# Designs tried in a protein design chat: VH-VL binders against q9nrl2r1430to1533. Part 37

Target 1, 104 residues: q9nrl2r1430to1533
Amino acid sequence: GGVHELSAFEQLVVELVRHDDSWPFLKLVSKIQVPDYYDIIKKPIALNIIREKVNKCEYKLASEFIDDIELMFSNCFEYNPRNTSEAKAGTRLQAFFHIQAQKL

## First folded at step 19 (VH-VL)

Design cc11
Fold by OpenDDE, fold request of step 20:
Structure cc11 (fold): chain C 104 residues (1-104), chain A 121 residues (1-121), chain B 107 residues (1-107)
Amino acid sequence: as target 1 above (104 residues)
Amino acid sequence: QVQLQESGPGLVKPSQTLSLTCTVSGGSIDYGYTWHWIRQHPGKGLEWIGSIYYSGRTEYNPSLKSLVTISADTSKNQFSLKLSSVTAADTAVYYCARGPYTSDNYYMDVWGQGTTVTVSS
Amino acid sequence: DIQMTQSPSSVSASVGDRVTITCKASQSISSYVAWYQQKPGKAPEPLIYYASYLYSGVPSRFSGSGSGTDFTLTISSLQPEDFATYYCQQANSFPLTFGQGTKLEIK
């Protein structure tokens, strides 16, 4: 493949992944490690999935991309109590995203 | 881009139940986010009524909790407000809104245009 | 419940003026404040989130500042289209609450 300039979506995904608080979001939650997760979360999503969608040009609108990211955070706060490490990381990462998303 | 539109009867009699619906387009109500009902009495400020998360979990204003029910119909991509035993004090413009699902920062980034509800005999 | 005390309730100003609106929270709410602009007969429109960040499309003459309990919305040079009512909102916890509003009128 050829080298190309990253799109705004690609750049933001890279920044999200590289963020120190991205660890809860990099991949889908393991059903083995969290047996009840998928009983509660019906639309699981993670940054690797979003990145793949970006790479495949599946996002036609910025709103679609933003919706997936917000779903990811929504799932985090739905499943994880507020005082958990996951929720705290999510809070910080979401704040970062909210600020960056305005540039899209 | 998501759009919200309130609908329902503009006139309700005292002691009856006010029922409103917010129809969401350009996005799914079960696809993350928090969905809010806010009202504004004529010439007054804004009052939060309640919210429903994309999961169906709800939050209510304690001052109205006993009288308010918020629900969602994912098949219609709508969420609704029911306010029972209304009085003249419930006359207001009612807004639905969307905001991110957060742990501690529930701002509202998209609003409907509002619908006027008058409580009168 | 967290109360948001907004001031002033009304202000008269002229085009080109610097206008400042304040909100005081009854307890610390970090930077979890939003500001809205509402014109007559219209729904509130978001201006600021996270106390100091402007939504896309909001003119740069608008700015927000503050953290903890004291927050400020500033319009550096008032334009004709800025005459409206402004509301702050604490977004930190339920029940969500708004300031009383500030009506910005033409002097």
Scores: ipSAE 0.929, ipTM 0.962, lowest interface PAE 0.4, mean pLDDT 96
Fold by ESMFold2, fold request of step 20:
Structure cc11 (fold): chain C 104 residues (1-104), chain A 121 residues (1-121), chain B 107 residues (1-107)
Amino acid sequence: as target 1 above (104 residues)
Amino acid sequence: QVQLQESGPGLVKPSQTLSLTCTVSGGSIDYGYTWHWIRQHPGKGLEWIGSIYYSGRTEYNPSLKSLVTISADTSKNQFSLKLSSVTAADTAVYYCARGPYTSDNYYMDVWGQGTTVTVSS
Amino acid sequence: DIQMTQSPSSVSASVGDRVTITCKASQSISSYVAWYQQKPGKAPEPLIYYASYLYSGVPSRFSGSGSGTDFTLTISSLQPEDFATYYCQQANSFPLTFGQGTKLEIK
């Protein structure tokens, strides 16, 4: 896709990674540390994977990029009860994303 | 880019089951959104009926709980509403909608065009 | 259940006027309010989420504010195309609930 759009996706992913609440989302959940995760979450995704898809120009539309980011948060809320540190971090980072996505 | 379209019968007789389908295009229902049914009674405001998550979990308006079933068919990219034992009070325009899956902020960012359902003898 | 009470129920105003619509929640919902515009015969369209953030393509004459229980939607200079009914929605908890609507007539 276009250079301006890819730069906007990359900028947004970098802002998400730098956010204090990014820690649950940087890399895929470890099956060793969380053995039942992949029994519950069927479409795993994380910021490092999304960033690689941006780098490889795999997103043809802004909606495809947004869908992967939303999936990342949805997996967090589906797996984690709302009172957990992971879900609270997800809530704050998703709110940040919803505000920043206005730029797309 | 995501579009939602309601379909189903426009006329339903009292005591029957109303059955509506929302067809989603330009996106997948098994990605991480929440999918809603909302209705609008003649001359009145909007009423949330219920929702289905991408995982298949559901939430229903307590006022309709025993009468409502929402389900999804990912192979057809559709989600559906069944409302049993309808009366004239169920005459409304029915909308499907999408919103982000959140923990605390369930706003709706895409709406279907709506379909009118009349319950009449 | 969280009740959302809008006021006024209707308003008649001239092109160029400033109009404010209020929405009061029966309990605190932080900033988790959305606003929708519905033109006659059409589906609702999103205007505002998180109490104050405009959806893409919404004219800058629309603004939202508030937190807790009291929220406002303001149109700074009415245009003929703003004739519609406006709804607030609490988005905080199920069951999701809407205000009863505010009908805006352009004189």
Scores: ipSAE 0.730, ipTM 0.911, lowest interface PAE 1.1, mean pLDDT 92
Fold by OpenDDE, fold request of step 20:
Structure cc11 (fold): chain C 104 residues (1-104), chain A 121 residues (1-121), chain B 107 residues (1-107)
Amino acid sequence: as target 1 above (104 residues)
Amino acid sequence: QVQLQESGPGLVKPSQTLSLTCTVSGGSIDYGYTWHWIRQHPGKGLEWIGSIYYSGRTEYNPSLKSLVTISADTSKNQFSLKLSSVTAADTAVYYCARGPYTSDNYYMDVWGQGTTVTVSS
Amino acid sequence: DIQMTQSPSSVSASVGDRVTITCKASQSISSYVAWYQQKPGKAPEPLIYYASYLYSGVPSRFSGSGSGTDFTLTISSLQPEDFATYYCQQANSFPLTFGQGTKLEIK
């Protein structure tokens, strides 16, 4: 493919992935490591999935992209207590996202 | 782009139950986020009533908790407010709103237009 | 509960004026404050989140500042469309609470 500048969605996903607090969100939660996760979280999502959707141009509106990211954070806070490393990482990453999302 | 619209009877008699519905379009209520009810008595400020997470878990204003029930109907993409035993003090404009699901920052980024509810005999 | 004490209750100002509204939290809430603008007969509209960040579309003459317990909303040069009631909100913990509001009126 040809070389082109990253879209706003692509750029933001790159920034999210590269963020120090992205580790809980890079891939779907392992059912082996967290056996009850999928009993609680019914719409799992992760940055690798969102990135794939961006690459496939599945987001036509910024709101659609934002919704997936917010779902990702919502799942994190729904499952993880506030004092967990995952929740703390999520809090910081979400704050970063909220600020950047206004540029979309 | 998500839009919220309140609906329900504009007039309720004292001691009855106030029932309102917030219809969400352009987004799904079970797809993350937190969904809020807020009211504003005539000429007064804003009062948070309660919230429901996309998972169905709820938070209520303790001053109203015993009288308030918030629920969601994902099949209709609606969430509802029920306030029992209303009095004239419950006369207000009622708003539904959306905000992100967070651990510590529950701001409201999208609001409905509001619906007026008058409690009168 | 966290109380938000907003002041003043009302402000009379002229177009072009600099206006500052303050909100004091009863306890530290970091930067978890939102500001809303409400015009008569309309729903509140979000202006600021995280104490100092403007929503897209909000004019740059609006600004928010503060952390901990003391927060301010500033309009650097008041425009005719800015006459409205403004509310702060603490977003840090339940129950969510708002300031009493500040009505910005034409002098």
Scores: ipSAE 0.928, ipTM 0.961, lowest interface PAE 0.4, mean pLDDT 96
Fold by ESMFold2, look of step 19:
Structure cc11 (fold): chain C 104 residues (1-104), chain A 121 residues (1-121), chain B 107 residues (1-107)
Amino acid sequence: as target 1 above (104 residues)
Amino acid sequence: QVQLQESGPGLVKPSQTLSLTCTVSGGSIDYGYTWHWIRQHPGKGLEWIGSIYYSGRTEYNPSLKSLVTISADTSKNQFSLKLSSVTAADTAVYYCARGPYTSDNYYMDVWGQGTTVTVSS
Amino acid sequence: DIQMTQSPSSVSASVGDRVTITCKASQSISSYVAWYQQKPGKAPEPLIYYASYLYSGVPSRFSGSGSGTDFTLTISSLQPEDFATYYCQQANSFPLTFGQGTKLEIK
């Protein structure tokens, strides 16, 4: 819980945003550009939303923060076929996240 | 702090359907993880039975696919195993488990305590 | 199906010993192996993921290595609480499969 945990969440989100494979995850998928996305994905989330939740101190436990990031990847794998550039980027960024999350 | 608890009958007669439920606390089953059933016969080690994704999609061990149904009830935060036409070979400790939904790295990070199921007359 | 073969099936060792157990996958699984510790009457507990990364709270005397088909779990200085059965698991593809286990016993 303290300010040090919130700083760690912010640092991790910054690391994810800076990663080359963050591009599918920076903001919510556009319903206009991808009309069927929200028929399949019921709990959308993205790095900009997670970062805002960190800024507003909405995460009480590290597990809540981790759950949102995992949901972000799960949505990617559920919507995108395994051979797509989005799914491949998600695979690499999730692996990076699993390593970096040990800092929490 | 996610916790998993198996429940169901400890004794099942041959040819009946084994039905087990995993109750999840401290987290939501529809939030983005993959949920697994694994069993362990003392002489056979660990065997993956199948999984259900947060979306409701399932994967089954091909050796059991025609006999297994895994389902979820999000309103109760539970997922369940049904194994039909059981024999003595299905006597085992049954575990539920959680892992990250990944493209290619399906490890289990949280396990239930396990429930012993005996198949006998 | 990817088969995981552990070696040895059992080990007798003393406190303070270095213990190495191995797993071989029947085909390449990159680094997608997990290791679990199971004490009698308890569920397996995670030790290692991605072949070499320690799960949170796992003592540093545990380490994992390997890639492709050959993987090892090493305990650098065996402690009394380490006497248990150890399983590797290929995590790469369905069906998920486990090694047969390695029982680590007090000599």
Scores: ipSAE 0.639, ipTM 0.896, lowest interface PAE 1.5, mean pLDDT 91
Fold by ESMFold2, fold request of step 20:
Structure cc11 (fold): chain C 104 residues (1-104), chain A 121 residues (1-121), chain B 107 residues (1-107)
Amino acid sequence: as target 1 above (104 residues)
Amino acid sequence: QVQLQESGPGLVKPSQTLSLTCTVSGGSIDYGYTWHWIRQHPGKGLEWIGSIYYSGRTEYNPSLKSLVTISADTSKNQFSLKLSSVTAADTAVYYCARGPYTSDNYYMDVWGQGTTVTVSS
Amino acid sequence: DIQMTQSPSSVSASVGDRVTITCKASQSISSYVAWYQQKPGKAPEPLIYYASYLYSGVPSRFSGSGSGTDFTLTISSLQPEDFATYYCQQANSFPLTFGQGTKLEIK
């Protein structure tokens, strides 16, 4: 909602992008490199999209922002088996997010 | 904010199927969370029954696996529990709950108010 | 299955007392423990996740600690509204399991 919440969303997105494990989440998955991804994941989302939504004030409530971040991780775990580098990165970044979300 | 409310019959006869629905408001069930059913027997604490993911995948308590079905209806923003062949041992307060979809840390951040189900003739 | 054993089963205490509740897992679960408070006739309410992080709105007199198999919930100075039943939950793997509960009563 307000300017205070928008600043907090921006700060958290920046922290996520700067994290070493952000690499699977920076941009949408390439259909060329992963042809079946969009057959399985129906609501794709990535950090660059979330950051753009923050910049455009598209999140009215903190819960809407949190929902998009959680969707990003859920897509990762739904598509990628637990033993993959992507899933392991997702696990670590999600844990970081759950701790940092106390800023909201 | 997100709220969960259980609904269904309070009294079920033995051998019948218990059917409960959790209605979700203030959020969407297909948006990337895990949705749970938990029950609490008088004096026996809390027992996890099973979960459904936003994708429709399910996980069931092995002790109930052949008797339980959890499903979702995205058009009504609801998920449901069916427990077949009930006995008096299934008398409990039934809760629905939500938590993040994770690989290894399934804590529950939102709970419904609970609904009492009695199994008796 | 991972068993969660809570102790004590019940505690009788006065307002202002310090209370510690212990939860032990039958296998290592890292820090993947949650704690819930339940008042009579009400649903459980989340208190703590990741063993030690408080949910928003939970008073600072509550704290959690532990890793591996041994976890504690501490209330540093009891208030009248804290008399309830407390449950730990292992969140690490399915089936998800809860401790049997600790009933905290006024003396």
Scores: ipSAE 0.684, ipTM 0.902, lowest interface PAE 1.3, mean pLDDT 92

Design cc11
Fold by OpenDDE, look of step 19:
Structure cc11 (fold): chain C 104 residues (1-104), chain A 121 residues (1-121), chain B 107 residues (1-107)
Amino acid sequence: as target 1 above (104 residues)
Amino acid sequence: QVQLQESGPGLVKPSQTLSLTCTVSGGSIDYGYTWHWIRQHPGKGLEWIGSIYYSGRTEYNPSLKSLVTISADTSKNQFSLKLSSVTAADTAVYYCARGPYTSDNYYMDVWGQGTTVTVSS
Amino acid sequence: DIQMTQSPSSVSASVGDRVTITCKASQSISSYVAWYQQKPGKAPEPLIYYASYLYSGVPSRFSGSGSGTDFTLTISSLQPEDFATYYCQQANSFPLTFGQGTKLEIK
């Protein structure tokens, strides 16, 4: 396809993915690697899923987009104790998101 | 946009249980946030009562923990507060609020209008 | 528990004035402070999060600063609608705690 201007949602997802602390969030957690994850997390989500929803124009309101991003972070904090690398990365990435989300 | 609305009896007798409900609209209570109860005695400041995560896990103010229960009903998109053995000191405006689910930054970005509860015989 | 000592308890000022409100935390809480505005008979409304970031829709005359234990809310030029009570909140850990509040009254 041709070059086109990214929407605000697309741009923010790109920034989130490129962030150094995005690594816990890029894809869904593997049930093989983390066998109990889906016993605890009932609404799994990740940046690749959110990106796909953005690409399909499934978000009609900014609040819907924000809700999914917050769900992604909440899942991380629900499963991972505060002292884990995942939680620490999540804390930093969430702060970044909270600041950027005010522009939406 | 998400909206919160408190409801419940405005008058409670001493030693009885105060029961309030926060109804959430425009968003789901089991979707990635933390939900809070805060109160304000007449002419006084704000006091955090407790919180419930979207997962159902709770946090309570230690000064009230033995008397407070917070629960959620996802089918009604509500979360509730129960405060047992109330006294005149529990007379206040009660607010429900929403904030992000975090590890270390529990601010409150959406508030209900508040509901007045008077404890009187 | 983390105590938030807010000062002053009240302040009288005029439209156009610069006003500063301070909160001191009993221990370091990084930048995890929020500020709220409350008008009589109304619920608190969020102004600032992460100590220095304004919520969308909050006028730029509001600003927050500080880290560690000392935090400030500043209104650069008071407007009539700014007369209210302001609260700081430490958001770092449970139990969540608020400052005592600052009532900003018209002189």
Scores: ipSAE 0.900, ipTM 0.951, lowest interface PAE 0.5, mean pLDDT 96

